# VH-VL binders against Protection of telomeres protein 1c (POT1C): the designs that were tried, part 13

Target 1, 144 residues: Protection of telomeres protein 1c (POT1C), of Arabidopsis thaliana (Mouse-ear cress) (a9jty4)
Amino acid sequence: MAKKRDSPKLIKIKDAIKLINQEVSLIGIVLEQREPKQCRNNDWICTLRIIDDTYPSPGLTVNVYSRTLEQLPQIKNHDDMILFTRIKMQTFDSGKRVNAACSRWVSSFALFEGEDLILHADEDTSAVFVWDGTDAPPASILAK
Key: E = the ipSAE of ESMFold2; O = the ipSAE of OpenDDE; V2 = 0.75 times the mean of E and O plus 0.25 times the DockQ between their complexes.

## First folded at step 6 (VH-VL; from C15 with light chain S31Y; framework fv_teclistamab)

Design D1 (at its last look DockQ between E and O 0.03; V2 from the best seeds 0.00; counts 0 for: pae E 7.1 > 2, placed apart)
Fold by ESMFold2, look of step 6:
Structure D1 (fold): chain C 144 residues (1-144), chain A 124 residues (1-124), chain B 108 residues (1-108)
Amino acid sequence: as target 1 above (144 residues)
Amino acid sequence: QLQLQESGPGLVKPSETLSLTCTVSGGSISSSSYYWGWIRQPPGKGLEWIGEIYYSGSTYYNPSLKSRVTISVDTSKNQFSLKLSSVTAADTAVYYCAREGYDFWSGYDAFDIWGQGTLVTVSS
Amino acid sequence: SYVLTQPPSVSVAPGQTARITCGGNNIGSKYVHWYQQPPGQAPVVVVYDDSDRPSGIPERFSGSNSGNTATLTISRVEAGDEAVYYCQVWDSSSDHYVFGGGTKLTVL
């Protein structure tokens, strides 16, 4: 049975930036992506800036880590959507700035090119359901 | 309107098995939209969730009770039941059965209908 | 086990606003349900999914949940609101429901 309690609860970016050192799940529109780089431990990193309706400026910086270049988010279209699960909110620059880390151990992401999907969310976008326009029940995009 | 009613012995001896039945009336227990749960409350204390069952037989149990708990469903009688083995005085409580609501568009999992509760005393 | 912490009691005068808190580590990432239990009666859900009200619950009952604290707010408190209030979450690490210890609301 698909239960809301088994899905990660999404929060808004405006609230997430207040939750330093906590794991959050959120969805946003990708405004920019820095070129991927390889770290000294041979992991890969790319840096994204994302927004939502509560935080359209300046956006939230998310550092995404993976073992391989192919596992990094592959942004295909201007303003693609990305769902992050269990990313860690952090401070840097002596606490003056906030970003997030999508670790390859605990976190995950899903990239959505949603031209043909109908999204359904509750009023605060804490849960997102995808519906393909049939009479079938909606599916949670956060379900494993 | 749907109602839940607990039934069973009010007195159980230590080391024996506590057995309760919840009868669902005014609706069907065979629903893809609901789980059916047991919650208890020792006198003067707070609520403790025991477990729940889906009508097809799938269960969840409180880890602290899991080794002693069995919840089962009989769809032909529109009933579900609780068995708690090896009881002690600490198992004296009011036992509630309850329906856990489901709304796949909003996805909530709250207990929206409760029985009146039945006191079970564990004593010699 | 995941722990929910509620104050044991809250007292308010009639017509005032009562706020009942439910503390938990990162509780803002969980859906919180609130139950009212009048003396000698079965519990009744008054708020679910942090802030939603079942049919028949007056709008003066409201909820919020962010960070480490969920709050049940009862505005224009009436004598009939005297009850014990419990918060509840699902602990997904071990797949079970947890209740808070309960808060007794007294209307002075």
Scores: ipSAE 0.014, ipTM 0.636, lowest interface PAE 7.1, mean pLDDT 84
Fold by OpenDDE, look of step 6:
Structure D1 (fold): chain C 144 residues (1-144), chain A 124 residues (1-124), chain B 108 residues (1-108)
Amino acid sequence: as target 1 above (144 residues)
Amino acid sequence: QLQLQESGPGLVKPSETLSLTCTVSGGSISSSSYYWGWIRQPPGKGLEWIGEIYYSGSTYYNPSLKSRVTISVDTSKNQFSLKLSSVTAADTAVYYCAREGYDFWSGYDAFDIWGQGTLVTVSS
Amino acid sequence: SYVLTQPPSVSVAPGQTARITCGGNNIGSKYVHWYQQPPGQAPVVVVYDDSDRPSGIPERFSGSNSGNTATLTISRVEAGDEAVYYCQVWDSSSDHYVFGGGTKLTVL
């Protein structure tokens, strides 16, 4: 059953898939990007498959919508990370499967190169603390 | 029928490393639908999650134990293991291995299969 | 850290209904699992995802979750239901599975 959240929080994919019709924020590693295509309404769409350590298989499918091709996520490396803000969890396949929609009106995304460790998600600020495995202190990244 | 069985020493000395192995039978550990976890229960007390591992090697640990815990998986042996270093009397407990299953279609998400548990006593 | 609060004990007469609560901040936004642990045995999941039952678990076991309280309801309680019951949630903020303290159900 779908859960209702008072406000979007940065959550793991395993939890996100339980929040149908809710807006969520999450971060994941991009495993797959399908070729962008133009929709009937002239918007562009690209489909990403993202994972985290809570949902490594099959991953979450995210449909990203944009006005122009250039505004779609430009995935360069296989280990790139993407932060989504206020994407809407949805169902498909007659309600049996879950995906998400990143709309050009409500949602946003940020790309990060490399596979960094996510140490913490701040409940209040939606900040992500990223650690690259070095002796440097973790860096704080605010959700876009 | 899938079954889990804990094995390892029932007695460990303080400051040493507790080592346990969980053997999975009746099914493969190499499944995308499950995590493999360790939970412990001190005598007369409640349950405490230690950590869990995916067949690919991805792990989650209890933050309070993270510095001392290592969970590993051996897909060739259909086993996963727990190591807890620098043990004290506080680590005396019945240790359970368990399967956490979540189904992509149904959303099933709980520890649905447990071993019988093994008592590990920390004593000099 | 996220904390789940259960009453330490609940007593009920045979045939009556037992209700075991699990309190947590905004627990209604989380999926709650319930485990039954008979004396000297391993826990067994009796309710998962707030209100779903595994196969083999009697319909007498049901669950609900809203606000700050999840509840396990056991109707027509039998002597065999005497056990310690634990609630459990996943805390996303700390990537931590949290168990309640457990409730001992005594059948009078």
Scores: ipSAE 0.021, ipTM 0.621, lowest interface PAE 7.1, mean pLDDT 88
ESMFold2 (binder alone), look of step 6: mean pLDDT 93; pTM 0.946

## First folded at step 9 (VH-VL; framework fv_teclistamab)

Design H4 (at its last look DockQ between E and O 0.81; V2 from the best seeds 0.00; counts 0 for: pae E 5.0 > 2)
Fold by ESMFold2, look of step 9:
Structure H4 (fold): chain C 144 residues (1-144), chain A 125 residues (1-125), chain B 108 residues (1-108)
Amino acid sequence: as target 1 above (144 residues)
Amino acid sequence: QLQLQESGPGLVKPSETLSLTCTVSGGSISSSSYYWGWIRQPPGKGLEWIGEIYYSGSTYYNPSLKSRVTISVDTSKNQFSLKLSSVTAADTAVYYCARETYYDYWSGDYYFDYWGQGTLVTVSS
Amino acid sequence: SYVLTQPPSVSVAPGQTARITCGGNNIGSKSVHWYQQPPGQAPVVVVYYDSDRPSGIPERFSGSNSGNTATLTISRVEAGDEAVYYCQVWDSSSDHYVFGGGTKLTVL
């Protein structure tokens, strides 16, 4: 019998910054986006700063990589939310600073735009639901 | 604390090979996190990147110098070296060794966070 | 090869703001690093990745980069800021680092 692939477990940014060289999944509000840049290897990068209720300052820097410019997150609104899956926590500046990398091979992201979207996670943070404030049932976007 | 020290002859004759060594102390050259570079500055002029090496031996060279430059690493001595062949008076400069670090592991774009004091090499007969 | 253009000199009074430009075609798509070289000394990085500062560099050093111009800004200039400042990028077409020609900051 084939084994089921493990689903991502979400953690808070406060806990993620302690898990150096580990893959984490998390949700955050996008505070800022730097202009996209082309890397040495001709991949594209955009740099985001995200927060959650456990880490509102200074925020977590996440570098998102793609093969093309169009595949980068298209942040359209203030307070857009982003879900990252299997991003890698790293140190830089001689170990003094922490950021995360969303690689184009093992990581993924989902961008949630809109001023009335509601995100809800179950008690173990193993499923995330999106609800638009109507009578329609919440939609699941993450499951075990 | 990390320190870099250039060493080698301060005077080299035209057509000969300029040879310098950078000794790293207070840190290891055998690190996947860093490149090790050479930069030069002719008297009264600006900075010119010569090239860099990764501890495994992989190199990048300035295209204008590539045919004359060899950078090597000796991890057992915690050193890396520069050889510049067929020198002329135009190669007279202060030569710096430097450590190159990244701001993000995957960016492929680094900056020089530690520099040696520099050593003047004069090319003259 | 990629060309970076800096003004040869900038003069400012103590306590004022100095702005040092680094021009390059589409430099806003590149990461720009800035080095300070005091007279007779080795360079020291003061800004990397356009706008970030290494630990130990005061907040009065800041950077920006968009379009064809990157700018190093030094607010509340002090006599000790007198130095030559170099910008630097990676040129992907030829796989090498390029430095600007340097800008001599004179504190009047």
Scores: ipSAE 0.251, ipTM 0.733, lowest interface PAE 5.0, mean pLDDT 84
Fold by OpenDDE, look of step 9:
Structure H4 (fold): chain C 144 residues (1-144), chain A 125 residues (1-125), chain B 108 residues (1-108)
Amino acid sequence: as target 1 above (144 residues)
Amino acid sequence: QLQLQESGPGLVKPSETLSLTCTVSGGSISSSSYYWGWIRQPPGKGLEWIGEIYYSGSTYYNPSLKSRVTISVDTSKNQFSLKLSSVTAADTAVYYCARETYYDYWSGDYYFDYWGQGTLVTVSS
Amino acid sequence: SYVLTQPPSVSVAPGQTARITCGGNNIGSKSVHWYQQPPGQAPVVVVYYDSDRPSGIPERFSGSNSGNTATLTISRVEAGDEAVYYCQVWDSSSDHYVFGGGTKLTVL
């Protein structure tokens, strides 16, 4: 029975920054997106800064890695939300600062347009639900 | 605190081999997190990258110098060295050793965060 | 070979803002790092990864990178900022670190 690797629980950014070298899942509002860069290993990197209600500006830096430019997050609006699954919390600047890595091997992300989306994480199933604020039931989403 | 110090002869004759050693203190060269590089600066001119080495011995060299450059590492002494063969007056410069660090582990984006004070090497007959 | 182009000199009065440019073909797709080299001293990184600042470097130092131009901005310039500034990138096509020619910043 393949031990269902417990998908990391969705946590707030304020708590994620305390979990260095651990994989976490979190959701945030995109504050900034840098121009994609090509790495020495020929991968592409997209650097995002994200915030939530627990972690205001300047936000958490998340580096998203991909093989191609097209696989990187395409942020359209400043109020877009992004769900990260199994990103690794890290340190940089000689350990003085914290960022996160969204690896193409382990991590995934899902982009949501608009501020009106309420995301609920089911603590039991680790499922993420998107709710548009209507009487309709929340839709289950999987970060891909 | 990490410190890098260049050492070697300040005078080399034309056609001979320039040899320098960088001694690292306050940190281990045997780290998977860093590259170790050599950069030179001719008097009154800009910076030129010579090459770099990983603790495992993997190297990258400036294409223009590749045929003449050898960089090595001695983990037991916490040192890495530069050899530049067949020197000419054009190789007169201040030579710096430096540590290369990355933004994050996966980025492959490196920059030089610690530098030695540099040592002047003059090529003269 | 990949080339980075910097103006040879920039002059500013104390308290003003200095802008040092670094030109390169599609440099916006590369990570640009900036070094300050005071006279007779070794270089020190002041901006890395286009716009990030090492701990200990004043907030007066900032960077941007887009298109074909990276820019180092030094606000409220002080006499102590007088130095030569170098931009630097990695060229993947040749596996080569490339430095700009350097810009001498003079504080008037």
Scores: ipSAE 0.607, ipTM 0.856, lowest interface PAE 0.8, mean pLDDT 91
ESMFold2 (binder alone), look of step 9: mean pLDDT 90; pTM 0.916

## First folded at step 11 (VH-VL; framework fv_teclistamab)

Design J2 (at its last look DockQ between E and O 0.79; V2 from the best seeds 0.00; counts 0 for: pae E 3.6 > 2)
Fold by OpenDDE, look of step 11:
Structure J2 (fold): chain C 144 residues (1-144), chain A 124 residues (1-124), chain B 108 residues (1-108)
Amino acid sequence: as target 1 above (144 residues)
Amino acid sequence: QLQLQESGPGLVKPSETLSLTCTVSGGSISSSSYYWGWIRQPPGKGLEWIGEIYYSGSTYYNPSLKSRVTISVDTSKNQFSLKLSSVTAADTAVYYCARETYYDFWSDYYFDYWGQGTLVTVSS
Amino acid sequence: SYVLTQPPSVSVAPGQTARITCGGNNIGSKSVHWYQQPPGQAPVVVVYYDEDRPSGIPERFSGSNSGNTATLTISRVEAGDEAVYYCQVWDSSSDHYVFGGGTKLTVL
């Protein structure tokens, strides 16, 4: 069972990039996934590039860390959406660029496949709901 | 702008200890974001990593040089140093100090700032 | 020990594209960094983390890494690009930075 975490408010990427060294939650469309790389501490890193309507190409780089390859995001399609919770905004390239880190301990992510999913973040409960466009009530999801 | 500058004797006798210092300006060595490394290049040859040091004093060394290499840091002077003992002609090289940076935390590091290098010749 | 293999030299005419390869066992699982070293100068990073470019490095410089080969690509080569290029990785099995042998790029 996914553990419910107290997550920061879901924000747009354009605002997230202004919050250096802060934890944020955001959602984006995956433009690119790099081949997983092994880190110095023997963990694995998967680098994603994501966009939203406020922050178009080239997008925000998000580094996802995991102990195993299987625990990394498995992106299947170019239009997959990914929800990040409590990722840390950072700088690289001598402070000239912004990226984010999805850590094993603090952060989580949820991957959504398909074009017809609408995500809603409840500001009061920090719950995320998925709606498939039907008359069925939205399903609550927890980030893994 | 960050600058690194190597200093030390350009000539060392065989069996003696090579000693170099890297002076960092325009930035602090006492940063948790960086390692500080030494790389050498024999004349007409490629690059060889010697070792690195963290601001806390933690070090990693090239396994082939580990027994002879000591790297130290002096945060008060914003410097870090290299000592290579029992030198031979094979240790003749241009020695570079460099800063190691990362694209994210525990990912991987690369050398983003280099000194100009200093030639050290081992000769009797 | 982990070994990176580069061709000793590559020659291209001005305006053409140069490709410099770096071979290593399963190098695709490693982060590859590329350095340019002009004659008599210190190396400068031109590509890091396989394909990222530092600020100030022209877009003509790009990188890729897959399988057992990483590649530095220099498009629209200029005379000023003549240098020795080195690939570099971290070997986690030995906690060791490894450099390739270097490739001399000659602009004809």
Scores: ipSAE 0.762, ipTM 0.877, lowest interface PAE 0.5, mean pLDDT 91
Fold by ESMFold2, look of step 11:
Structure J2 (fold): chain C 144 residues (1-144), chain A 124 residues (1-124), chain B 108 residues (1-108)
Amino acid sequence: as target 1 above (144 residues)
Amino acid sequence: QLQLQESGPGLVKPSETLSLTCTVSGGSISSSSYYWGWIRQPPGKGLEWIGEIYYSGSTYYNPSLKSRVTISVDTSKNQFSLKLSSVTAADTAVYYCARETYYDFWSDYYFDYWGQGTLVTVSS
Amino acid sequence: SYVLTQPPSVSVAPGQTARITCGGNNIGSKSVHWYQQPPGQAPVVVVYYDEDRPSGIPERFSGSNSGNTATLTISRVEAGDEAVYYCQVWDSSSDHYVFGGGTKLTVL
């Protein structure tokens, strides 16, 4: 039986940390990236810590998985921004901590490198627009 | 609170099979989040990983022991077991069972809960 | 198969910093876990995934991992830190865990 494609809604990190075992989409500023590691199944992982205006401390840890090292996010600057789509919220450390997993099968990410970028989500968070504060038109990053 | 307890004979004769059971209490062995492992430590020596099992029955074994080791799980009893065949004096050790945890199914893992350990002596 | 090398012992005065190394080829690409084993007790994880600390482990325990060396650092060492410390990685070439040989920390 056919099902309509269900687009994930963007939420704030404060709300995402309550949605354990659910897939969420969110935007954050990357405060740090740990060195990539090889997983026991030979996939690659890098660990990011991200924040937004609702959760500036301690931040959300996101583990990003890829088949190859080159497919991991390439964070160039502090305060680069990242959009995650369909990442899974989960607990670890015996349920005492929350992180998220960006899988290579169902999740995706988009990096926004550079300075002075402005991101705006519409009221239902179904689209995100970005522009650099110049005369350039805003660009949509969820509809494309 | 989660507890792991090893049980089984403390003395095993050479060439026989060492058999240990780990009983898990205060938590369920039937979790997609954990592996269940066996680690041993000969007296005065370091730790040696023996192997581990997922609750569905999937196993990993130390290549040096693989021909002699079997790990099994009984979810109805909340237990997992170790059998090591054809033992010699070199198999004398403290045997630990342990839970292995991760951030996500794809992460590397570490052992966050250990049993007290049980000494098994191989002697004629 | 993959080899982890630890010094057999490290001695340190109380209040000082102990550094326990774990050497391995390209260990910086692996996740390193550290276990403390006090005399007569089961091991306890003190650092996992190179630098993360489980809840309940004092902030004095920290870790780093780069190149061919991972290091467990214990600042403001106390007599109660006296134990054997093991590093651990997964060896994906032969699908098994490898422990280092252990480092006995002695508090003078």
Scores: ipSAE 0.350, ipTM 0.757, lowest interface PAE 3.6, mean pLDDT 84
ESMFold2 (binder alone), look of step 11: mean pLDDT 91; pTM 0.914

Design J3 (at its last look DockQ between E and O 0.73; V2 from the best seeds 0.00; counts 0 for: pae E 3.7 > 2)
Fold by ESMFold2, look of step 11:
Structure J3 (fold): chain C 144 residues (1-144), chain A 125 residues (1-125), chain B 108 residues (1-108)
Amino acid sequence: as target 1 above (144 residues)
Amino acid sequence: QLQLQESGPGLVKPSETLSLTCTVSGGSISSSSYYWGWIRQPPGKGLEWIGEIYYSGSTYYNPSLKSRVTISVDTSKNQFSLKLSSVTAADTAVYYCARETYWDFWSGDYYFDYWGQGTLVTVSS
Amino acid sequence: SYVLTQPPSVSVAPGQTARITCGGNNIGSKSVHWYQQPPGQAPVVVVYYDEDRPSGIPERFSGSNSGNTATLTISRVEAGDEAVYYCQVWDSSSDHYVFGGGTKLTVL
């Protein structure tokens, strides 16, 4: 089977934490956002903790970088959803901890406001479905 | 297990150059993950950052000391060094070398996770 | 240059909670790291990135940072916690690390 190397599949957090030093794409509910900080190179960072149905605790820490404060994710409500594309899974603290980095160079994110959204990706991850918890059909969106 | 050890003369005369070496054991100085720093502490006083070096040779220095400080690295000996020129009695301190690590590489925000035991350098005639 | 202000000392009875403050203009936008220096010893990091602990540091050590004040909190203080505690940030305007003046914790 041909490998889709330049368009990483959407995967679940439980599988992403096993893919150290690899770029992944994933969707999660934002449980926590720490206050933005200026980095020593004058970029901005915010730290998110996200979950999905496969990894509801303790959640995955994702560090998001931007040139300006305004370009960081603007999380407005608990349980907003975020789609990450091409974030890098990494270890720290002598390999005891895992987080992910959303760089401003190769990664991207998309925010979805609304506590009722349910996300489901199809088998080849070429489409992403959002569902608001009603009987209405899931809406599809395209991942970058 | 990683260890850092300072070495060098404990007594330096005023106007001369203070020279210290930090020997790293149990790990490689040639890692892209770490900076290597010098911090000093005058007797009974607080900590003052002197500067740091990346294994490729890139440096940052405390602006108050920059005109007198040189930090260098010798990857073949797994060591990095501090030179502080034109010393005065105000430079009397315990000198620490330390490793700087990140909680995330892209942050550029490091903290000092391993410290040497420190070496007292006295500046006196 | 950027200034960090710490109280020179804090005294706490065993089993109580110690709070050590680190004041700085807009320190809430900076990442704060905390070091413990026991008498006659080199410093050891106890909190980094405002509130995270290295492996091996007890949960009794916690941190917070907002506005103009960062705080190191040590709950259920033990005699072994006697040390000088330093806060530290990076000052982007002058490209250097700044330490606070240190706070001596005494356990009575």
Scores: ipSAE 0.347, ipTM 0.757, lowest interface PAE 3.7, mean pLDDT 84
Fold by OpenDDE, look of step 11:
Structure J3 (fold): chain C 144 residues (1-144), chain A 125 residues (1-125), chain B 108 residues (1-108)
Amino acid sequence: as target 1 above (144 residues)
Amino acid sequence: QLQLQESGPGLVKPSETLSLTCTVSGGSISSSSYYWGWIRQPPGKGLEWIGEIYYSGSTYYNPSLKSRVTISVDTSKNQFSLKLSSVTAADTAVYYCARETYWDFWSGDYYFDYWGQGTLVTVSS
Amino acid sequence: SYVLTQPPSVSVAPGQTARITCGGNNIGSKSVHWYQQPPGQAPVVVVYYDEDRPSGIPERFSGSNSGNTATLTISRVEAGDEAVYYCQVWDSSSDHYVFGGGTKLTVL
């Protein structure tokens, strides 16, 4: 079981992959979204590959789980960014590879499209400030 | 390195019970991460899943074989076994034991990542 | 029962690309795994979960899955790739692992 954290720190992917069985928060650019699959427990899974400046292609595989197809992330643009909160870092292939799980119980995600830009990530509070390209002040998003 | 090895009689008479054991080495059967399965392959034919067992003893069987199949586990010996009753010539096959693993436990979806070398069991009078 | 359909055989010259298909009703919604079985040997997984590759498997092996067809692609085929290849899924309606009929890949 992954260690639960009340306020997971927003970290870079290069550091997240070192925290096996821990919950982390991270943000990345979506490189790929696989076709949704139905799991044995009747949930749906969407597999994403994400990157950041610390972890280039092929990127980190993140499995997003939901009860319905509609609740899965809808990636529309090649430059979409996604924020994950409290995702569990895991290993597979006999421990040789790393992926992450965004569970519908513990984790959450936020998708940023279009001209949305992440301006700041507060590592202490895991707050993310988003700018939409306008003169309006940035909006803050708190981690779950 | 994980290894699986099938053992048992290579010849069984019709109506008798086929009995095989899979011995696991280089790893423990008593892991919550894996299922342990049996797959067979008639000569010159494809693969057929027989069933699986969890270390706790929980089992799933191929519906077409369920009435005749019993899979058991012995954690103390690091083994799991297959019994197939009332065999006929149609049960002649190479029998493989295999480990079932996943890339994400939340999916519940498994694939067979380690296989034994297989053992031929011939049903003949 | 859920059925996976594979062509019985595929032939390819060395250095060329082989494509092996696995047909199934709405197979795109299922996770497909591929196994290579050399003559007289046990199967070995070469692609799992549609397109992921186990460590030790060459990058020449790749997979895709959408709609009603999953495909195993083997680029730059070598003589050592000659084997029978099987696709496999889990059928939740019957709680059953289902294998395709297998495709014999011949390297000419």
Scores: ipSAE 0.750, ipTM 0.872, lowest interface PAE 0.6, mean pLDDT 91
ESMFold2 (binder alone), look of step 11: mean pLDDT 91; pTM 0.923

